# VH-VL binders against Stonin-1 (STON1): the designs that were tried, part 19

Target 1, 134 residues: Stonin-1 (STON1), of Homo sapiens (Human) (q9y6q2r275to408)
Amino acid sequence: GWSFMLRIPEKKNMMSSRQWGPIFLKVLPGGILQMYYEQGLEKPFKEIQLDPYCRLSEPKVENFSVAGKIHTVKIEHVSYTEKRKYHSKTEVVHEPDIEQMLKLGSTSYHDFLDFLTTVEEELMKLPAVSKPKK
Short names: E, the ipSAE of ESMFold2; O, the ipSAE of OpenDDE; V2, 0.75 times the mean of E and O plus 0.25 times the DockQ between their complexes.

## First folded at step 12 (VH-VL; framework fv_gatralimab)

Design g51 (from g43 with heavy chain S30T, light chain R59L; at its last look DockQ between E and O 0.57; V2 from the best seeds 0.00; counts 0 for: pae E 2.7 > 2)
Fold by ESMFold2, look of step 12:
Structure g51 (fold): chain C 134 residues (1-134), chain A 121 residues (1-121), chain B 111 residues (1-111)
Amino acid sequence: as target 1 above (134 residues)
Amino acid sequence: EVQLVESGGGLVQPGGSLRLSCAASGFTFTYYYMNWVRQAPGKGLEWVGQIRNKANSYTTHYAESVKGRFTISRDDSKNSLYLQMNSLKTEDTAVYYCARGSFYGYPFDYWGQGTTVTVSS
Amino acid sequence: DIVMTQTPLSLSVTPGQPASISCKSSQSLLHSDGKTYLNWVLQKPGQSPQRLIYEVSNLFSGVPDRFSGSGSGTDFTLKISRVEAEDVGVYYCMQGTYWPTFGQGTKLEIK
C-alpha cells in the first residue's frame, strides 16, 4: 500500500472549498481500491470496484504554492451515451460520458508511478479488456 | 513510530509573547493537517486552531478565543509545527498539545506530550 | 460552535462491571457525505490524550474490544463491557463534522 492524498469535496455551507486529505491506499486482486484514513486500520472508509470501463487520466503535475509540486491522477469511468444529430439520415452517435470517480495525488514520484503501474496491471486483468487513455 | 514532541512553553507575563514548536516524525508530515489543542489546569480539552497541508496552501483556522492573537505556521522541510502566541492573557494558561489531524472528518489520532504555558504577573 | 454535552461528568465503577457514557451534540453530526464524525479519546492520569474510537463505532488499532461506540444524529454512547484498572481516566467525545469541539469529559474511576 501507499501514502497518498485524496481530493475531498467540502461542505459548501461552511467554506465552499475542496480539500486534499491524507489516505493510505491499497489495490487488491480483482481491481479493488481501498482507502484508509491511515495504515493499520481494520477497515477502509471507502472501497471502489474497478470495472473494464475505468481508466487512469493523464497524470499531471499541479502547483499549490510557489515551490510545491504534486503528481495527480484521476480514476475515471467511461460510458457511452447515444445522441441523435440533424442531417439527411437519422443516425445515433455514441459519445463518451466521463465520470470522475477519484482524484489522487502524491509528492513521491516513485510511489506515484508504482501505484499507476499496479492499477494498470489490475485493469488489464479484468474480465473485459479496457485500456486507459493517455 | 508516529511521534509529536512539543517545546517552548514557559512563564510569561500578560501581554507577552511566546512561540511553541512541535517536532514530528514517523509519517509523511506534508500530507497532514496539524492542530493545536490546549487544556487549562483542571479543565477539559479546547481546540485552538489548525493549519492545513501543502496541497491546501497551508490555510489556517482558529478558535474565536485566540483569533487575531495566535498564528499557526509550519515548516515541512523540518517536519515542524509552530504556534506564535501574542498578547497573552492569564486565561491562555494551559498545557498545549500538538495533534495530528486530517480532513475535517477524521479525528486527532496522535498527540504530543504537551508543553506548559503559564501566563501570570 | 457545536456544543458537545457528556453525562455523567464523573463515574465510579466496581471492577468488572460495565460503564456507559453519553455524549449529545447541539446539532446533527451527520455529514453531507453520509458519515458521522463522532470520535472518542481517552486521557489517562498524567498522560496526554490518546485515540480510542472514530466514526461513532470504529476502534483504533490496539483498543480492546470491551470498548464499543454507538449512536446517530445527536445522541451517542461509549460503553465498556467490563471495566478494568487500565481504563481509568477522562473520556472525551469530540466531533469532526465541523470545526472540532470536545465534550466536557467524563472521569472514570474504580471503586
Scores: ipSAE 0.469, ipTM 0.786, lowest interface PAE 2.7, mean pLDDT 86
Fold by OpenDDE, look of step 12:
Structure g51 (fold): chain C 134 residues (1-134), chain A 121 residues (1-121), chain B 111 residues (1-111)
Amino acid sequence: as target 1 above (134 residues)
Amino acid sequence: EVQLVESGGGLVQPGGSLRLSCAASGFTFTYYYMNWVRQAPGKGLEWVGQIRNKANSYTTHYAESVKGRFTISRDDSKNSLYLQMNSLKTEDTAVYYCARGSFYGYPFDYWGQGTTVTVSS
Amino acid sequence: DIVMTQTPLSLSVTPGQPASISCKSSQSLLHSDGKTYLNWVLQKPGQSPQRLIYEVSNLFSGVPDRFSGSGSGTDFTLKISRVEAEDVGVYYCMQGTYWPTFGQGTKLEIK
């Protein structure tokens, strides 16, 4: 596992400012993310099962403060919704709907990369997304 | 192993100043919120103040009893927490503890051994 | 500030017997995120405070299972099923839903 910071709340709320807080993050076989308040606790405060529709966002470098940077990545869930094109009565398009599940940050580039690699490996092991039955 | 070690306590006259330090080790210091908690002789625990982490711009909050007199700061490069105490009063006499905290209402999961501050004429 | 009120302030217990400490808050400690940030801290004689329970009922690592926490809203309880000599000390409830405040403390002694 790794020490990370978690953006909370996980979803943007117009009424509240988001904060960064410390967590201990584990990735278990089968694509399970466990988040702990600290290392050594018996139970995670949050557990997420990754599914084949989950993906990592493009990693970014954000300002940590006046001096310093933080590496950030989002865990996203991608779904497709059917939308009718405004100009065509018959044309149906599927647009991706991207939902942010988590936003994680690390000041350790090594830990960050290790985490990304681990998650990607687990995602690849998940069953392939079955093509929507036409 | 997480360790917190306070220092800087001593005897000071009313109206005087003192600076306490807390040396942290065994964890990624820059990620965590840090707190000061004090305990007057024979009394209970009293939260003094908190400083948030770098990602939250080191924002600070203080108990009303010390507001305007005490200042909390930190140096992440030194894994150090500080408490600058000005305009000290006799009622500020206490053992001062540094305690690790979190934004999840998970405060005070680790405590130092404390440093004693005595304010007396 | 949130006022935390503990009862009793002191109790003497025969080893092997149960103990119960009540903690009441002046306001509900239910946070908007759905969690209740009520913690218990133990300070053994001559020692620094140490973590015991977080979020009402979760034991920290190393805490014996004879300890349990319960409650909701404004009423909370710490229970020790079988008190041992090592349990002697002052117990504090502490809320973190708002800016941290402590109860007065409950001194547990062995008869």
Scores: ipSAE 0.696, ipTM 0.884, lowest interface PAE 0.8, mean pLDDT 92
ESMFold2 (binder alone), look of step 12: mean pLDDT 93; pTM 0.944

Design g52 (from g43 with heavy chain G105D; at its last look DockQ between E and O 0.50; V2 from the best seeds 0.00; counts 0 for: pae E 3.2 > 2)
Fold by ESMFold2, look of step 12:
Structure g52 (fold): chain C 134 residues (1-134), chain A 121 residues (1-121), chain B 111 residues (1-111)
Amino acid sequence: as target 1 above (134 residues)
Amino acid sequence: EVQLVESGGGLVQPGGSLRLSCAASGFTFSYYYMNWVRQAPGKGLEWVGQIRNKANSYTTHYAESVKGRFTISRDDSKNSLYLQMNSLKTEDTAVYYCARGSFYDYPFDYWGQGTTVTVSS
Amino acid sequence: DIVMTQTPLSLSVTPGQPASISCKSSQSLLHSDGKTYLNWVLQKPGQSPQRLIYEVSNRFSGVPDRFSGSGSGTDFTLKISRVEAEDVGVYYCMQGTYWPTFGQGTKLEIK
């Protein structure tokens, strides 16, 4: 596993703000992503089962106004929404919808690349499954 | 193993200043929020303030009782947390602990041994 | 500030008997992320505080299973099913849903 940071969405609470916080991240066989507050805890605070429609976004480097680099990546889920072509009952076009599941960051490029490689390997091993339309 | 060690406590007169330090080891310091918590003699625990991590721009927050007088800073290259205390009052007399936290406000999972500040003439 | 009120403030228990500590908050501790950041901390005599329970009911590694936490909203309870001599100290509830505040503490002693 790896020490990473997790970005959480802004909360609509005056005491809440958009944040990055430390997590300990594990990727288990079968594409199970576990997030712990720290290494050595018995239970993760969040667990996600990856499926074949999950992907890694293009990695980025953020926080240019401070010393050091923060390497970031999103785990995204691709869904398809059926659409009918103009005035056709029989023609359906699937449009991709991309939803952000997680945004993760690391200051260690080595750990970052190791994580990316591990996730890609698990995604390639996932069993085929048909994805219901959104 | 996670370790936090405070230093810099001592005796100071009202209106004086002190600077406390907390040396951290055994974890990726730059990822964590860091807190100061104090305990007056014979009293309970009181949160003093927090400094957030690099990814959250090192923002600081303070209990009302110390706002404007205390300044929290950190140096991630030295794995060190600091508390600059100015305009000290007798009610600031306490053992001061540094404590590690996260953005989920995880319950300050590791605490140092504390350093004692006594404000009196 | 969120006021945390503990009851009782002092508790004297015969070894082997249960103990129960109540913690009440002035507002609901349910965070907008769906979690409740109500925690318990123990300070043994002459020691710095140490972690016990997070998010109402989860024990930290190494905390004996005789400790259990429960509750929701504004009402929370820490229970020790069978008190042992090593359990003496001051127990604090603390909330992290808002800017952190602690209860007054409950001193647990052995008779």
Scores: ipSAE 0.344, ipTM 0.752, lowest interface PAE 3.2, mean pLDDT 85
Fold by OpenDDE, look of step 12:
Structure g52 (fold): chain C 134 residues (1-134), chain A 121 residues (1-121), chain B 111 residues (1-111)
Amino acid sequence: as target 1 above (134 residues)
Amino acid sequence: EVQLVESGGGLVQPGGSLRLSCAASGFTFSYYYMNWVRQAPGKGLEWVGQIRNKANSYTTHYAESVKGRFTISRDDSKNSLYLQMNSLKTEDTAVYYCARGSFYDYPFDYWGQGTTVTVSS
Amino acid sequence: DIVMTQTPLSLSVTPGQPASISCKSSQSLLHSDGKTYLNWVLQKPGQSPQRLIYEVSNRFSGVPDRFSGSGSGTDFTLKISRVEAEDVGVYYCMQGTYWPTFGQGTKLEIK
């Protein structure tokens, strides 16, 4: 596992500013993310089962202080919704709907990369998304 | 292993100043919110203040009883937490603990052994 | 500030018997995020405070299962099913929903 910071709340709330909080993050076989308040706890405060529709966002480097940088990545869930093309009466297009599940940050580039690699490996092991039955 | 070690306690006269230190080890110090909690002799626990992490701009909050007199700071490069106490009063006499915290309700998962501050004429 | 009120302030228990400590808050400790940030801390004689329970009912690692926390809103309880000599000390409830405040403490002694 790794020490990370978690962006809270998970979803943008108009009523409150988002903050970064410390967590201990584990990735288990089968694509399970476990988040702990601290390392060594028996139970995670949150557990997420990754599915084949989950993906990692493009990693970014963000400023979080005058002299500080943080490596960030989002866990996203991608779904497809049917939308009618504005100019077509008959054409239905499937557009991706991207939902942010988590935003994670690390000041350790090594830990960050290791995490990304681990998650990607687990995602690849998940069953392939069955093509929508035509 | 998570360790917190306070230092800097001592005897000081009313109106005097003292600076406490807390040395942290065994965890990524820079990620965590840090707190000071004190305990007067034979009394209960009292939260003194909190400093958040760098990602949250090192914002500080204080108990009303110490506001304007105490200042919390940190040096992440040294894994150190500080409590600058000015204008000390006799009622500030206590064992002062540093405690690791978070914005989650996991605010005091680890405590130091404490350092004793005695304010007396 | 949120006022935390513990009852009783002291109790003497025969080893093997149960113990119960009540903690009441001046207002609801239910946070907008849906969690209730009520903790229990134990300070054994001559020692620093140590973690016991977080978020009402969750035991920290290493805490025996004879300890249990319960409650909601403004009323909370710590129970020890079978008190042991090592359980002697002062128990504090603490809220973290707002800026942290502690109860007065409950001194547990062995008869």
Scores: ipSAE 0.376, ipTM 0.813, lowest interface PAE 1.5, mean pLDDT 91
ESMFold2 (binder alone), look of step 12: mean pLDDT 93; pTM 0.943

## First folded at step 13 (VH-VL; framework fv_gatralimab)

Design g53 (from g43 with heavy chain Y104G G105S; at its last look DockQ between E and O 0.03; V2 from the best seeds 0.00; counts 0 for: pae E 3.3 > 2, placed apart)
Fold by OpenDDE, look of step 13:
Structure g53 (fold): chain C 134 residues (1-134), chain A 121 residues (1-121), chain B 111 residues (1-111)
Amino acid sequence: as target 1 above (134 residues)
Amino acid sequence: EVQLVESGGGLVQPGGSLRLSCAASGFTFSYYYMNWVRQAPGKGLEWVGQIRNKANSYTTHYAESVKGRFTISRDDSKNSLYLQMNSLKTEDTAVYYCARGSFGSYPFDYWGQGTTVTVSS
Amino acid sequence: DIVMTQTPLSLSVTPGQPASISCKSSQSLLHSDGKTYLNWVLQKPGQSPQRLIYEVSNRFSGVPDRFSGSGSGTDFTLKISRVEAEDVGVYYCMQGTYWPTFGQGTKLEIK
């Protein structure tokens, strides 16, 4: 596991600003993310099962404090949605629907990369959808 | 493991009503569009209708054959999908499946085992 | 509605031999977004339908390599390079470019 920062609340709220909160993050086989308030705790405060439609966003570097930067990534759930009204002869509009599940940050580039790699590996092992043939 | 389990099927007279349920587990139900697909005895598959997720305002779409008679709803808190069938006809006799997802890029990636509806006098 | 027409409606294949199923749509399934939303579904005897192929030629996870999809516009084909006993069932093409419709189904049996 790794020490990470979690953007809180996890979803943007119109009424409140988000902040960073420290967490301990584990990735278990089967694409399970466990978040702990602290390292060494027996129970995670949150557990997320990744599915084959989950992805990592483009990693970014953001301002964190006067002293440094933070590497950030979002875990997103992506589905393709139909948005047009029913018509038997009308083409259905297909658009990606992206839902942010988590926004994570690390001040350790090494930990950050290790996390990304681990998550990607677990995602690739998940069943349901094969990668498109290049 | 993703699971979809339909229930509520049975025998009903023409003009009657029936409510089907689909219990979902093993995934974040609220993220997904959900569909009903039916199969008449010895026949092929027919899309019945779709309900979208919260992000898409739970909008519903129906096949013309059931429009005005069937209503799809969902309860994300219970991981449940519903099909209210009114004014049933003999041609509505079928196994009814719940199927997850859109019919576009990742079409109906999971199906339930189905529940049988028989409309007969 | 878009009419999907499968041929043949049934075929009997010797194990190890190839099989081919055709699916034709009443109009082009090329979507304005550049994709073609043609899918294949298999329903094995006594089971619920299961996904096989999406967007003409992409296999879902767990689908053996002996299955392949091809085609464009209005003409599509599902091929099984070497039919096995576990491949028995009814195959359906399904389009999602428009509101979804299925082909009649093709029953595959083993000789």
Scores: ipSAE 0.242, ipTM 0.797, lowest interface PAE 2.0, mean pLDDT 91
Fold by ESMFold2, look of step 13:
Structure g53 (fold): chain C 134 residues (1-134), chain A 121 residues (1-121), chain B 111 residues (1-111)
Amino acid sequence: as target 1 above (134 residues)
Amino acid sequence: EVQLVESGGGLVQPGGSLRLSCAASGFTFSYYYMNWVRQAPGKGLEWVGQIRNKANSYTTHYAESVKGRFTISRDDSKNSLYLQMNSLKTEDTAVYYCARGSFGSYPFDYWGQGTTVTVSS
Amino acid sequence: DIVMTQTPLSLSVTPGQPASISCKSSQSLLHSDGKTYLNWVLQKPGQSPQRLIYEVSNRFSGVPDRFSGSGSGTDFTLKISRVEAEDVGVYYCMQGTYWPTFGQGTKLEIK
């Protein structure tokens, strides 16, 4: 497991909509992502079962202060919606509909890469499911 | 092991100033929000203020009772939290604790032993 | 802001007997994320505060299972199924849904 930051909701009655907060992050076999408020707690406050339509976004480097860089990544769920082509009632294309499941950050590049590698390995092992449709 | 150790308390006259320090160890200090909480003699707990982590640009927030007089700062390279207290009043007499952690509403999970500030003539 | 009211303010309990502490908030503590950020803290005699319960009912690591929390909305309860000598101290509820506020505290003593 790893010390990471999660993009989390602000407290009520604040001007900002979201903030970064510290979490302890685990990835279990079978693509189970667990988020704990701290290492050593018995229950995660959030758990996500990944499926083959989940992906990691392109990693980014975000600068939230002059002295620091934060490596960030999103876990996204991709589904496809049917859409008609221009000037045709019968030609339908499936456009990707990308839903952000969570946004994670770390100041440790080593931990960041280790997490990415672990998640990608688990995604490749996932059993097939019926394709989602909207 | 998570540890928080406060220092810098003492006796000061009304209108005076003090600076408190909190030394942190055993966790990634730069990820955490840090708080000051105080307890007047024989009374309950009162939150004083918070400084957010680097990822949130070290934004600060204060209880109304201390706003404009107290300033929270941190030095992540030294794993240290600070409270600058100016224009002190007798009602600021308390034990001051540093506390890790109410980010996204998570409770204060680790507390220091506290340092005593006495404001009297 | 959010006022947290504890009852009773003091109780004396025979060892081995249960104890119950009520905490009421002036507003609902339910956050838009579906969680309720109501917590319990214990301050033992001569010590700094220490963590007990987070998010209404979850024990921190090392907290005995005789402690349990419950409630929703504005009404919350901390129960100790069998009070032991080490449980003496002042219990505070606190909310983190908004900027933090504490209850007045409940002093627990052994008879």
Scores: ipSAE 0.383, ipTM 0.779, lowest interface PAE 3.3, mean pLDDT 86
ESMFold2 (binder alone), look of step 13: mean pLDDT 92; pTM 0.940

Design g54 (from g43 with heavy chain Y104S; at its last look DockQ between E and O 0.58; V2 from the best seeds 0.00; counts 0 for: pae E 4.3 > 2)
Fold by OpenDDE, look of step 13:
Structure g54 (fold): chain C 134 residues (1-134), chain A 121 residues (1-121), chain B 111 residues (1-111)
Amino acid sequence: as target 1 above (134 residues)
Amino acid sequence: EVQLVESGGGLVQPGGSLRLSCAASGFTFSYYYMNWVRQAPGKGLEWVGQIRNKANSYTTHYAESVKGRFTISRDDSKNSLYLQMNSLKTEDTAVYYCARGSFSGYPFDYWGQGTTVTVSS
Amino acid sequence: DIVMTQTPLSLSVTPGQPASISCKSSQSLLHSDGKTYLNWVLQKPGQSPQRLIYEVSNRFSGVPDRFSGSGSGTDFTLKISRVEAEDVGVYYCMQGTYWPTFGQGTKLEIK
């Protein structure tokens, strides 16, 4: 596992400023992300099961202080929803609906890369989404 | 192992100043919020203030009782937390603890041994 | 500031007997994120405070099973199923939903 920072709250609330909180992050076989308040705790405060529709966002480098940069990545869940165009009665467009599950940050490039690699590997091991049987 | 070690306590006259230090080890100090908590002799625990991590621009918050007089700072490169105490009052007499915190849901998971501050004429 | 009120302020317990400490907050400690940030801290005689419970009912690592926390909203309880000599000290409830505040402390002694 790695020490990371988690963006909290997970969902943007207009009423509250988001902050970065320290976590200990583990990736388990089967694409399970476990987040702990600290290393050594028995239970994660949050656990996410990655599915085949999950993806890593484009990693970014953000400024979080005058002299500091943080590497950030989002775990996203991608779904497709039918959107009807207001002006066209007949045209149904499937647009990707991207839901942010969590945003992670690290000041350690090494840890960050290891995490990305690990998650990508686990995602690749997940079973392909079986087409819904018509 | 997480360790916090306070230092800098001593005897000071009312109106005087003192600077406390807390040396942290055993964890990524720069990620964590840090707190000062004090305990007057024979009394309970009182939160003094908090400094957030670099990612949160080192924002600080203070208890009303010390606001304007105390300043919390940190040096992540030295894994150190500081409490600058100015305009000290007799009621500031206490054991001062540094305590590690996370985001709001996980505060004070580790405490130092404390350093004693005595404000007396 | 959130006021935390503990009862009782002192408790004398025979070893092996249960103990219960109440903590009440002046307002709900339910955070907008759905969690309740109420912790219990123990300070043994001559020692620094140490963590016991976080988020109402979760035991920190190393905390014996005889300790349990419960409650919601404004009413919280710490229970010790079988008090042992090592449990002597002052127990504090602490809220972290808002800026941290502590209860007055409950001194637990052995009869």
Scores: ipSAE 0.611, ipTM 0.866, lowest interface PAE 1.0, mean pLDDT 92
Fold by ESMFold2, look of step 13:
Structure g54 (fold): chain C 134 residues (1-134), chain A 121 residues (1-121), chain B 111 residues (1-111)
Amino acid sequence: as target 1 above (134 residues)
Amino acid sequence: EVQLVESGGGLVQPGGSLRLSCAASGFTFSYYYMNWVRQAPGKGLEWVGQIRNKANSYTTHYAESVKGRFTISRDDSKNSLYLQMNSLKTEDTAVYYCARGSFSGYPFDYWGQGTTVTVSS
Amino acid sequence: DIVMTQTPLSLSVTPGQPASISCKSSQSLLHSDGKTYLNWVLQKPGQSPQRLIYEVSNRFSGVPDRFSGSGSGTDFTLKISRVEAEDVGVYYCMQGTYWPTFGQGTKLEIK
């Protein structure tokens, strides 16, 4: 497991700002991603089952200030919906619909790469029978 | 192993100042929100204030009882948390703890040993 | 500020017997994320506070399973199924849904 930060959408409270919060990440066999408030807790506060339509976004380096950098990546879920090709009533095209599941960050490039490699390995092992959700 | 060690407590007269320090180790200090909590002699725990992490611009929040007199700061390069206490009152007499916090309202999961501040004429 | 009220403020228990501590908040502690940030902290004699229970009912690592938490909304309970000598100290409930506030504490003594 790894110490990371999770991008948290700010919801109703007095601070009203976007937040990055500390988490401890684990990736289990079968593509199970677990997020804990800290290492050593009995239960994750969030758990995600990856499926074959999940992907890692292109990694980025984001600056929070002139001195602060964070390596970031999104976990995304891709589904397809039918769309009419430009002005056609009978011609359809399947367009990808990309949903962001998580945005994660680390200040340790080593941990970041190790995480990315681990997730890619698990994605390659997932059963191929699932269909994407619309 | 997470460790938090406070220092800088002592005896001070009303109206005086003190600066407390908290040395942190065993975790990625720059990711966490940090808090000060105090305990007056024979009384319960009282939250003093919080400073958020660098990713949240080090924003601070204070209990009403200390607003305008106390200032929380941190130095992530030294894994250190500070409490500057000015215009001290006898009511500020307490053991002061630093405590690690989180974004989710997650409890103060690790506490230091505390440092004693005595404000007496 | 959210007022946290504990009862009883003092409790003497024979070793091996159960103990129960109530905590009531002045407002609901249900957060907009669907979680309730009601926590329990133990301060043993002469020691700094230590973590016990988070999010109503979850034990931290190393906390014996004789400790359990329950409740919702404004009413919460910490139970010790079989009190041992090491359990003596002051128990505080604390909420983190808003800016943190603590109960007055419940002193647990062995009789």
Scores: ipSAE 0.296, ipTM 0.747, lowest interface PAE 4.3, mean pLDDT 86
ESMFold2 (binder alone), look of step 13: mean pLDDT 93; pTM 0.944

